VH-VL binders against o94451r108to261. Designs and how they scored, part 22

Target 1, 154 residues: o94451r108to261
Amino acid sequence: YSRPFAPVVHSRIRFRKSPFYDILEQFNAPFVVPACVGTRNTISFSFHVTPPALSKLLNDPKQYRVYLFSTPSETIGFGNCLMEFPTPQMELRINNQVAHANYRRLKGKPGTTNPADITDLVSKYAGPPGNNVVIYYMNSTKSYSVVVCFVKVY
Below, E stands for the ipSAE of ESMFold2; O stands for the ipSAE of OpenDDE; V2 stands for 0.75 times the mean of E and O plus 0.25 times the DockQ between their complexes.

## First folded at step 9 (VH-VL; framework fv_trastuzumab)

Design i1 (at its last look DockQ between E and O 0.38; V2 from the best seeds 0.00; counts 0 for: pae E 3.3 > 2)
Fold by OpenDDE, look of step 9:
Structure i1 (fold): chain C 154 residues (1-154), chain A 117 residues (1-117), chain B 107 residues (1-107)
Amino acid sequence: as target 1 above (154 residues)
Amino acid sequence: EVQLVESGGGLVQPGGSLRLSCAASGFTFSDHYIHWVRQAPGKGLEWVAYITPYSGYTRYADSVKGRFTISADTSKNTAYLQMNSLRAEDTAVYYCARWRYRAFDIWGQGTLVTVSS
Amino acid sequence: DIQMTQSPSSLSASVGDRVTITCRASQSISSYVAWYQQKPGKAPKLLIYYASSLQSGVPSRFSGSRSGTDFTLTISSLQPEDFATYYCQQYDNLPYTFGQGTKVEIK
């Protein structure tokens, strides 16, 4: 097995600051979750845990987490993106395990959705199986961008 | 016996190319990060790049981005460093080293790359 | 990038001496620091990881400590085989960075 070299273009999404955590690193380029109305859609992508992040996750597990963030694609570039998932009825799987999170925002209050804590589902290992994200969703009228981030929690 | 063995070093002209190899044995190659670290003659250590052989993810130091490519062949337990557009400042002993969770605990003997006209 | 300022660049010591080498990180990096020993013509050898954890097989006369952004390698009683160059390294963040090195020479 030999994997061809593929240059990675890393674009950052800037979310509003939270008093509960700091985003330290973004593990993947924003993955686009396209709009989908009337039909069910499935997207998947992989992400990589860097050696420094892995060291922290293993040695200081109480201080560091892995969160999955989502924002409307149209908000990217404004430097204060709001957390919002494609639909509250979506299903998120990390390495074939269902992530349990609340994807619903408070009514009339944008930006009240929390990122999905996927730390316990992330492989803290350089070898197999890696880290794969799958999102099952339907009836999303907007395009969303999803990123997995390494965070320090307070 | 856990071992890393570098090869492929030599003399090359500025602008030239060279491909280094790092053969691993005695451990599960796909379970580790494989790094390249270089040391200019009489100087300190400089991290160059790493790869996860299993998944193929890579990172590079800014000093080599766009010029060097790290790769791996898990079937051969071998990592590679393709160096293009070589410069005089790339002259160094190039080490490969493994990383899992703590530090570079295994190093190869190094291979010398000399870039000179 | 995180700089590791290592001091001194060189020192002379005798067998049996206590030797101390220090690296100061340019920012807070917790304890993600390693120390290596390198002899002429040889690859670096891991001594300490996570600031103070002794690598398996390394003599107990080697120890590491942390105080804020200062990281220290100590050799309690220098042995003949300890004359070498020592490097600190941070692995808190990419790119990994090393100290400039400290050459421990015979007085």
Scores: ipSAE 0.875, ipTM 0.944, lowest interface PAE 0.6, mean pLDDT 94
Fold by ESMFold2, look of step 9:
Structure i1 (fold): chain C 154 residues (1-154), chain A 117 residues (1-117), chain B 107 residues (1-107)
Amino acid sequence: as target 1 above (154 residues)
Amino acid sequence: EVQLVESGGGLVQPGGSLRLSCAASGFTFSDHYIHWVRQAPGKGLEWVAYITPYSGYTRYADSVKGRFTISADTSKNTAYLQMNSLRAEDTAVYYCARWRYRAFDIWGQGTLVTVSS
Amino acid sequence: DIQMTQSPSSLSASVGDRVTITCRASQSISSYVAWYQQKPGKAPKLLIYYASSLQSGVPSRFSGSRSGTDFTLTISSLQPEDFATYYCQQYDNLPYTFGQGTKVEIK
């Protein structure tokens, strides 16, 4: 006999721990960035900063940040995920402003890519209006899942 | 003048429903979180829920989750609390309050909800 | 959830007295604590935010401080309009939680 494989749904992503920050809160359900070989694609979604996170961002901005994380969708639920962007040939925009992050992975060193620090691009009114994320990308051989997280930096 | 004004309280039997309103004036409604906080007679304060009026994000206290729904109409500068499946322990004065990041600086005067047979 | 344990539950004092009220958090929350005054039949009024910052328009006789998980509201010289119930509130995380209240009564 043969039966269809049921999809696995995860509402959160567990990343490998870092000595440089703690993930305190995930602002959005993991957003899938589909594979895109030989063509270009654009993905968009929104997230909202919670009231306690906004208070911390505005009162203690050196200590509290907003990071964008990415990991291959297929690895979720099978242990701690490693930080990896879909492709070095991508552009990330937050609230219509270009984010400047290093999307490249060092050859042979998985998990060496840092999440994107997007704190300064999150609206000055970070709470109620919400924040828009746009990813322009091409030639991603895998599907990725993207989350925006509230972090404490050490 | 910056104001929040609640309305819609009253007497309700257990299992009944009420809809509370929180009308805002004198400030940019979309720049603030709007919260509901309640106070049972002779007791302290309990946080209930918040909404971001423009984008519609909400969170609820566990004690009301699934029974209460917070909403907003930005064209009327009004937040609402739909209260279903009311219980005796929901009896309280219900305040709406605004938040940005510095605590609850403006509160309404409250509306009483009484749930009894 | 973070619990805020407030003490005393009530106190009696005279005009001119120095009054202190303490609120203990069940875990470390940094300075994300506010203090409110509430008079009978009225909404709470914000006094202090971020543990020690005085809200605009609040008299300077009110002050707040933190030592570890203990937060203190002080009224340096009690006035007739200060007889009320006082609440602390943590806003480190949701759900926001309040202390049980301290009723300040006329001796």
Scores: ipSAE 0.401, ipTM 0.789, lowest interface PAE 3.3, mean pLDDT 88
ESMFold2 (binder alone), look of step 9: mean pLDDT 92; pTM 0.934

Design i2 (at its last fold request DockQ between E and O 0.52; V2 from the best seeds 0.00; counts 0 for: pae E 4.0 > 2)
Fold by OpenDDE, fold request of step 12:
Structure i2 (fold): chain C 154 residues (1-154), chain A 117 residues (1-117), chain B 107 residues (1-107)
Amino acid sequence: as target 1 above (154 residues)
Amino acid sequence: EVQLVESGGGLVQPGGSLRLSCAASGFTFSDYYIHWVRQAPGKGLEWVAYITPYSGYTRYADSVKGRFTISADTSKNTAYLQMNSLRAEDTAVYYCARWRYRAFDIWGQGTLVTVSS
Amino acid sequence: DIQMTQSPSSLSASVGDRVTITCRASQSISSYVAWYQQKPGKAPKLLIYKASSLQSGVPSRFSGSRSGTDFTLTISSLQPEDFATYYCQQYDNLPYTFGQGTKVEIK
């Protein structure tokens, strides 16, 4: 099977700076998680780990992580985006494995949600099977944009 | 034996097109990133592009974006570099090289591309 | 982009000499630097990865080190087969970038 040109069009989401990590690279273009009320919805997308990121993940695993970020789509144009998941009751799967994360705000305060650490579920490999993200959710009144990012942790 | 073999180089006029091939053998092609790196005559090395043969993800140097296309055929263990709108500054020996997570540990012998009127 | 400033551009040395080549990164890039040897008409050959790790099959006279943004390739005792051009490469971030090269010539 021949794989033709696969264009990479990234629209970087600028998240508010965190004292706990630095976002080094965004692996995928923002994937839209549409609003969904009253019914369940499922979205899926794929991403790949870049060669330099892979080198870092494998050589210095204590310093580098892979996080899944989410923010309301309406905020992207303004920068300084806040981390917020579509719903606290969502289910996140990376390569068919359930990611365990707290999707709720801390004390209900905006911007206190942490990105999901999916490092251990990410295939750190150029070959099969790749990396796939699946989000199961319902009762999300807004559209969200999701990106997987390579981060340096402190 | 682990090997990469480039082919397809030649003389082409500015604005012309050329397709290079990189045939891999002796290793699992889809387990690696495959890169193209070029070297202008008497000059240093310049990274051009890479592909993940398995999933088809690609990245390009700014100098070749929109003009070059890297692709791969896992059934043939071959990577390709389609070069369009060639310029004189694209003149170089083009190497393909494999990358896992360390460095470029295997290189082809290179194929010369000369862009000249 | 990360620039790798390599020095010197060329040097003359004799067999048995200690040779040192340096690359300075334009920014902090940890230890993600490789060194290659290239002989005329041949493809580059990997010598060092991760700044100081010796590639399998490479003679122990080759070594790499890091000090901040300075990366150094050292040949402890130059051998006849070591006359070649050497390149550093950063792989901290895309695009990958190489030093300008250092031609090691026989004195």
Scores: ipSAE 0.914, ipTM 0.965, lowest interface PAE 0.5, mean pLDDT 95
Fold by ESMFold2, look of step 9:
Structure i2 (fold): chain C 154 residues (1-154), chain A 117 residues (1-117), chain B 107 residues (1-107)
Amino acid sequence: as target 1 above (154 residues)
Amino acid sequence: EVQLVESGGGLVQPGGSLRLSCAASGFTFSDYYIHWVRQAPGKGLEWVAYITPYSGYTRYADSVKGRFTISADTSKNTAYLQMNSLRAEDTAVYYCARWRYRAFDIWGQGTLVTVSS
Amino acid sequence: DIQMTQSPSSLSASVGDRVTITCRASQSISSYVAWYQQKPGKAPKLLIYKASSLQSGVPSRFSGSRSGTDFTLTISSLQPEDFATYYCQQYDNLPYTFGQGTKVEIK
């Protein structure tokens, strides 16, 4: 069998600018959430908060947050990416605790979904094992790429 | 009794290797990043590297990347700095210091590394 | 990398004088700047964190402030034990960087 060429691998994802936050740092290389039709998948990965980011999270938690972003993998490298989760029925866990976020987009318009604010679930220590992300999902017709970012909110 | 104690400094020829130790006591080792900061004789301070003691995440200053390796043994509450391919400009007092969110609040007393022929 | 340019490089002052040391960041940063005191043969000692917060056990004659990219350490009434070299440090981004130091000599 044969497959078309994969697009160029990107180490960073550029999202459309928001008036409500600035992305200061991306903690992980984009992690692929594969397409999955008619079945369930679970994926996991980890990330580490850098010392300057931890200082800001602990000293200024109203201004500095940790957001999880997602976008269709196919859109990366073709301009500014829009926020979109694999399915509205997915579950996100950070360090084995359920994140509370809205995974649905309004009226079926792409890019109307906010990133997930996972700040309160992120470890506030340098210690092990870092931060673990688990995504439970089903019936995703596209492949998605996920990054965790350090942001300043306004 | 919060304390960091460095050891392992000495005289070494260029191209040589040396291993420094940073023994921690009086605090929960895993709560903190452990950093190395160095000071050349009569000069200012330069950040070198950090480690997360249990998970092993590390980051290095560009001046030492590829030559120095930071590690930790959590059963001994000790961090290590393995220094390879040493150069004259690596001559310094090496401090370890702890970091969580209030700057470097505890430093060791330092250990001198001299790289000279 | 963010450079921290410290001035003056040295100064002489009398006991009781008000002393001011300035550290300028090479770009806009937040208030994540610390000040350290270092005496000969000793490790640095934290005085001020987050630009203006006084570390526990540090005398109240030490204070820190920010104006734009300028960060200032002030000693309101210099004491004989304040003879030392002072360093600023930014911790807004890695790599952490320090000013070159200010040697304070008691006249």
Scores: ipSAE 0.391, ipTM 0.787, lowest interface PAE 3.3, mean pLDDT 88
ESMFold2 (binder alone), look of step 9: mean pLDDT 93; pTM 0.947
OpenDDE, look of step 9: ipSAE 0.877; ipTM 0.948
ESMFold2, fold request of step 12: ipSAE 0.116, 0.247, 0.346; ipTM 0.702, 0.746, 0.774
ESMFold2 (binder alone), fold request of step 12: mean pLDDT 93, 93, 93; pTM 0.945, 0.945, 0.946
OpenDDE, fold request of step 12: ipSAE 0.905, 0.898; ipTM 0.962, 0.956

Design i3 (at its last look DockQ between E and O 0.50; V2 from the best seeds 0.00; counts 0 for: pae E 3.8 > 2, grease 20.3 > 18.9)
Fold by ESMFold2, look of step 9:
Structure i3 (fold): chain C 154 residues (1-154), chain A 117 residues (1-117), chain B 107 residues (1-107)
Amino acid sequence: as target 1 above (154 residues)
Amino acid sequence: EVQLVESGGGLVQPGGSLRLSCAASGFTFSDYYIHWVRQAPGKGLEWVAYITPYSGYTRYADSVKGRFTISADTSKNTAYLQMNSLRAEDTAVYYCARWGYRAFDIWGQGTLVTVSS
Amino acid sequence: DIQMTQSPSSLSASVGDRVTITCRASQSISSYVAWYQQKPGKAPKLLIYYASSLQSGVPSRFSGSRSGTDFTLTISSLQPEDFATYYCQQYDNLPYTFGQGTKVEIK
């Protein structure tokens, strides 16, 4: 009779430092986007903007933003994670509105992908009903983990 | 009339449990963060917890984590604070308060919880 | 956690006096400070948010200001109804924290 080992669950993702923003809060536990070769897939999850973050978005929207980050799940817990979307062939929706971000990768240039700025799609001014994220994607050769973060932009 | 009304306070022994209620009226309850803030007799204010009533997200002060649970029922426009493993240091007036876009703009009248043998 | 150090803990003043109360934050918190008035047996009442913005319905004799990590509540001409305890609160980060209060009493 043997006891299975529980997997290590990381509650946060530490991304490589950027001169363009500071990550202040992570709104959700990393959500897995499974590998999906030759097939389409859809995932969804929710997050809420915390009370301090909402106050900052209201009063200082030039400097405070909401970014969606993604990184290969396998890299979490082994040093600094690089920003990378699951596939260029994906659609991101926030509260049923299409987000417009650059999902492109440059061959051989990891870490050149920017997180998605979803601030204008977040329902920050209607109170805290929560926010819904939907990702439609295909042909992701790896599993990815996705977080929505509150950031200060420089 | 925009109003929050707390109830459920009383005298309880250390180690006991109590559930507080915060009934809202005069505004759309699910559009706001609902917080609990407490004040020991003759002392200052201490933040306890918040909930988003519609989606159920919560955060707690370290002093109450694992002992207190905040919840909400939007069909009743009511938030709750379940308080377990109560200690003498939890003796306070408990306020519920509304947070939307700036500061605590609406407070209930408070309900007294006394933890004493 | 961010500590808010409020001073003085109490003061005595006469009707018509200019009163100032200060809070110092233990770290940079920008302007995310609110001020509340509380009378005995009553809930706190919001006066000032975002360091210097006056809440609707609050008399204009109340004002707030910020200098770095120092925050000030000013009552330009104290009235009989202003004898109360005043609290600052930071809302830059959770847990939200309050100053210990300043009791304003008659001289």
Scores: ipSAE 0.302, ipTM 0.757, lowest interface PAE 3.8, mean pLDDT 88
Fold by OpenDDE, look of step 9:
Structure i3 (fold): chain C 154 residues (1-154), chain A 117 residues (1-117), chain B 107 residues (1-107)
Amino acid sequence: as target 1 above (154 residues)
Amino acid sequence: EVQLVESGGGLVQPGGSLRLSCAASGFTFSDYYIHWVRQAPGKGLEWVAYITPYSGYTRYADSVKGRFTISADTSKNTAYLQMNSLRAEDTAVYYCARWGYRAFDIWGQGTLVTVSS
Amino acid sequence: DIQMTQSPSSLSASVGDRVTITCRASQSISSYVAWYQQKPGKAPKLLIYYASSLQSGVPSRFSGSRSGTDFTLTISSLQPEDFATYYCQQYDNLPYTFGQGTKVEIK
């Protein structure tokens, strides 16, 4: 677990609007998941839950969630990014616990992938262990950018 | 007893620097967010910054960004506020306060910082 | 930033009076509002959180309520020790912001 020692300015990724949720806050700067073909790769990063977000998660748990978003890095500049994970066979761990999500899109339908709901695995606590994300993957032909966001669900 | 105790306040000239300390006792320091909140004489309350002592993440009010640095030493159960490039408008009683998920439930008694030529 | 407009700035009341202080948020902030009491030369003391939840150890004569973006602190029967300045605070979003305060003085 790496500790930041200075304020972090996050580059915001703009995702296509969803009727099911609103992104309220982005917790981390986009983390790059590099392309990897023929070999297995592992990436890791940490993110912080802000005090306001923590208050909401604990007081109104049915209204607020923490989602992990992914998009091809090449699309970030377009301002209307679609959800797409590096590979449907990836493994996502939050605080050493496996996150269960569907990383597949519908055949022939880009943007049909849902963000991964990691709310239950996120530490709703200012203290240990913090929040660590690990992604295990292989055979990803593109680079992807991953962010954890605080959302209000409808 | 759960308490926070601020220290380090004093008189400083504009452009000067001060380092405030907030010593925590009676609770697990790393389990909370630690905030600084200030109050100019005869005025209201202004949030300044917070830190997560465990992970070291910080946020600042726009009014102090680039000039103030909040830090923490978990081995000493102490939070700090390094204040540089002080201005007259920074004159205030500086409180440290803990935050779980509800509100500021524990406050120190504050330390006065006076910035004057 | 979210503004908390507090009213009145000051009021005079007698022991036993019902006192009401209001804060209006500049936008919808659900119930993420706290109320504090501050006496001269002392740090603020938490009274209410989540708009209407009474902090442990706070007398039941204190209560909080919400109506839309209006938040109200009520003291049902003012006691001598209640003469102080009161502040509302939103914690819906950073930066945290406070009302300008209401000084409750003895009539």
Scores: ipSAE 0.880, ipTM 0.951, lowest interface PAE 0.5, mean pLDDT 94
ESMFold2 (binder alone), look of step 9: mean pLDDT 93; pTM 0.944

Design i4 (at its last look DockQ between E and O 0.49; V2 from the best seeds 0.00; counts 0 for: pae E 4.0 > 2, grease 19.8 > 18.9)
Fold by ESMFold2, look of step 9:
Structure i4 (fold): chain C 154 residues (1-154), chain A 117 residues (1-117), chain B 107 residues (1-107)
Amino acid sequence: as target 1 above (154 residues)
Amino acid sequence: EVQLVESGGGLVQPGGSLRLSCAASGFTFSDYYIHWVRQAPGKGLEWVAYITPYSGYTRYADSVKGRFTISADTSKNTAYLQMNSLRAEDTAVYYCARWRYRAFDIWGQGTLVTVSS
Amino acid sequence: DIQMTQSPSSLSASVGDRVTITCRASQSISSYVAWYQQKPGKAPKLLIYYASSLQSGVPSRFSGSRSGTDFTLTISSLQPEDFATYYCQQYDNLPWTFGQGTKVEIK
């Protein structure tokens, strides 16, 4: 409580480049999903879609998408982070709607997991409401950092 | 009728402060980005800031960052622009405008801020 | 920041003339451009969005187009009520930026 205000600097996660999309904007500060051994955990956070991104999502929906990315927290700052979800059994909800994505990592093949395309779950009804992210998971042996990004797809 | 009405403009000395209001009616205020755009006398338009009234996300132009604060009171359907450390170059008509993802479709009438000694 | 360079800064025209106003973006922005009309003492009024889409209630003599980074506003037959200042605006990225304006006045 007694801590004085200081500027908050949101770090950006640099993911390995993909020929299938360009990351244009990161909507949230990396949110930590703690390790959770022998029990279940739930985390939640919010992001908002910026005015330029909303315009593009609604006018050019074939070219622009919203992806959720995850990477082990320990790898951030060493460049070229790889996509990895906490566990294959996790459930992701965006605005209380279940996302359908493949969270499974292929054995021995780092970076084989695709980010989750959550575009159809992001609120675009009227104006720019905040968006809520909830992750239910269990038995994650590592801490992960999660970001939602605005992307252009090819 | 959908409208925005600005108020709170006036004369102020350099280094002074003013608070502008933007009162909304005829639409669901909390569903829109609310922006401030200013126009110096005889000059063009300059974007200042926006807020998402429900969730409170904000961004500012570099020219005003650290000096201006945008806020909203959804119970009053009103956005505010608190302007501190005012300078002569802040002299302008200040408009609030509603952003519907395609353009600024609704503007207020503007309120004049004059910063002079 | 994306700069919008508008030309001409002013023009004189007669009722019935075809006029064009050009706005050049400093980088590629696709079709994320709007056009506004402003009369003295009034707020801007939206004419065109997405480079070429006509806003509801705007006369069909107004049109917009894009060629690369150049965007144009055309008034096919100038009317007395069209004497005003016109601004382009990019909305590809923040900060939003506007052209410096084109004043259309009676010859």
Scores: ipSAE 0.320, ipTM 0.760, lowest interface PAE 4.0, mean pLDDT 87
Fold by OpenDDE, look of step 9:
Formats: structure tokens, sequence, C-alpha cells
Structure i4 (fold): chain C 154 residues (1-154), chain A 117 residues (1-117), chain B 107 residues (1-107)
């Protein structure tokens, strides 16, 4: 296996600061989850855990986590993006395992959704199987951007 | 025996190109990150790039970004460093090293790259 | 980038001496620091990882410690084969960075 020459540039999404965690690294460029009304849609992408992050996940597992973040694509660029998933009825799979998270925000209270903790589902190896994300969803009226981030929790 | 063996070094003119190879043996190649680290004559160590051979993800130091390309062939247990637009400051012994959970525990013997007119 | 300021750049010592080499990180990096030994014409050899963990096969006279952003390599009793150049390295954040090196010479 060999990849063609192509520099990878990650576009950073800036989420509103949380008192519970700090985002230390973004593992993938924002992946667009397109709007989908009336039909089911499935998106898939992969991400890479960097060696420094891997070291921390293995040596200090209580202090570091891997979260999956989502925000409306239209909010990117404002530097205070709010956590919001495409639909509360979505299904998230990491490496073919179902991630259990609450994708619903409090009614009338934006920013009350927590990122999905996928730490336990993430492969903590450089080799197989890698890390793959699959999102099954329906009836999302707007486009969302999804990123996997390395975080320090407090 | 766990081993990394670099090859491909030599003399090249500024603006020229060179391709280094790092042959791995004695361990599961795809389970590690493979790095290039260089050392200018009489100087310290400088990280250059890494690749995950299994998935092909790569990262580069700013000093070589856009000029160097790291790649790997898992069927040959070999990593490569394609160096283009070489500069005098790229003159160094180039080491490949493996990394998994901790640090660079295995290094090759290095191969000398000299960029000079 | 994280700088690792290593000191001293060189030192002279005798067999049996206690030798201490220090690296100061430019920012907080926990314990993600390694130490390497390099002899002339040879590749670096891993001695210590995670600031204080001894690499398998490395003599127990080598030890590592951390105090805040200061990381120290200690050779409790210098042996003839220990005359070499030593480097610290942080792997807390990309890019990996090394100290400038410390050459341990025969007095």
Amino acid sequence: as target 1 above (154 residues)
Amino acid sequence: EVQLVESGGGLVQPGGSLRLSCAASGFTFSDYYIHWVRQAPGKGLEWVAYITPYSGYTRYADSVKGRFTISADTSKNTAYLQMNSLRAEDTAVYYCARWRYRAFDIWGQGTLVTVSS
Amino acid sequence: DIQMTQSPSSLSASVGDRVTITCRASQSISSYVAWYQQKPGKAPKLLIYYASSLQSGVPSRFSGSRSGTDFTLTISSLQPEDFATYYCQQYDNLPWTFGQGTKVEIK
C-alpha cells in the first residue's frame, strides 16, 4: 500500500469552550454530513490517531478522551460553534461498533448537546483495523460538519 | 532480529531529487509508525516525517513540507522518503526509526545525503 | 513548537562519576520525554522513555526523572562505554523535538 502524494491540510472547527474538556487536536478535516429529507443516508470517513495522542491515551487514559463533534456547517468560521448532531435518531458506529450517546439537545436550549465519547471504540494501534466512522441518519434539514477530536478532560 | 536498513543516500546538486529506502525486518511492519529523522554533520537530531504504513497517513516537519514525501509498501516491508527540491541544509545522515507506544526503539544505521554544487 | 533546552552542551567526567544531564521543555509536556545515547558514526539508542522508564536491556545505572518542565538523565556510575552524546526528546506534541545534545567526554 502506498498513498499518492497529496499534502493534507486540516480545516479547524472552533467549538465553544467547555469547562469539562479542552480540545487538543483535530484528527480529521471536517466531514460534511449533507442534508437528507425523506430518505435514509449513510456517510463514512476515517481518521488517524497521532502518535502523541496515542501515547497519552495509553499512558494517561483517565485524562484523555476521543470525542466526536458535530455542528451545523453554516456556523463554521464564527469561532464559537455549538455542538449539534444532524438528528437525535442517528446511529453512530466506530469500527463497526455502535456508539452510545445522547444526540438530543434540550428543547429550546442550543449548545446543550454533548459530544459523543468514542474513546473506547477507537483503535489505539498504528496497525489494523484503523478507525472508521459511519453515521446513519434521516430527516436532517441542514448540512453538518463532523470532526473527531482528541480532548483533555477535567 | 528486528532491523531497519536505510539506503539510497548520495551526492546531489541543489534542486535535485533523491529517494531513500528503509527496509524493515523482524517485526510486523504495519503495526508501527515509521519515521525519518535526520542529523546534519556535527549537529543534533531533527524529526522529518512519519507514516502509518497500514493506513497511509503522514505528517511532515515544516522544514520539508511540500518537498519531501514519505510512503510505504507493506508488501515489501519498506518505507520511502522521496526528497525533491533539495537544499544544502538538507545535507544530513537520514535515519529511519520505528515508533509504537513509547519512543524510537529501533533505528537504522542511517544513509548520508549530501547536497552540494 | 516545543523546545527542549539541553544542558550542558558538553562535560568531562571520569569512570565512576555521577553524571547528570538536564532538558527543560518550553511548556508543560507531562512525562512524554525520551533519552537517547549516540556514539560516533552510529544511530541513536533508546535509553529512557516516559521520562523515567528504563528501556529493556539498558543498564540500571541509567535513570530518568522529571520535575515540572525539567527532565533529567542520570548515570549513577559512568562506565567506559558511556562516553557518548546524549539527546533528550519530547513526543508530547508534533513536531517531535530534540535537545541540542550533551557530549560526555573523558576527563
Scores: ipSAE 0.847, ipTM 0.931, lowest interface PAE 0.6, mean pLDDT 94
ESMFold2 (binder alone), look of step 9: mean pLDDT 93; pTM 0.947

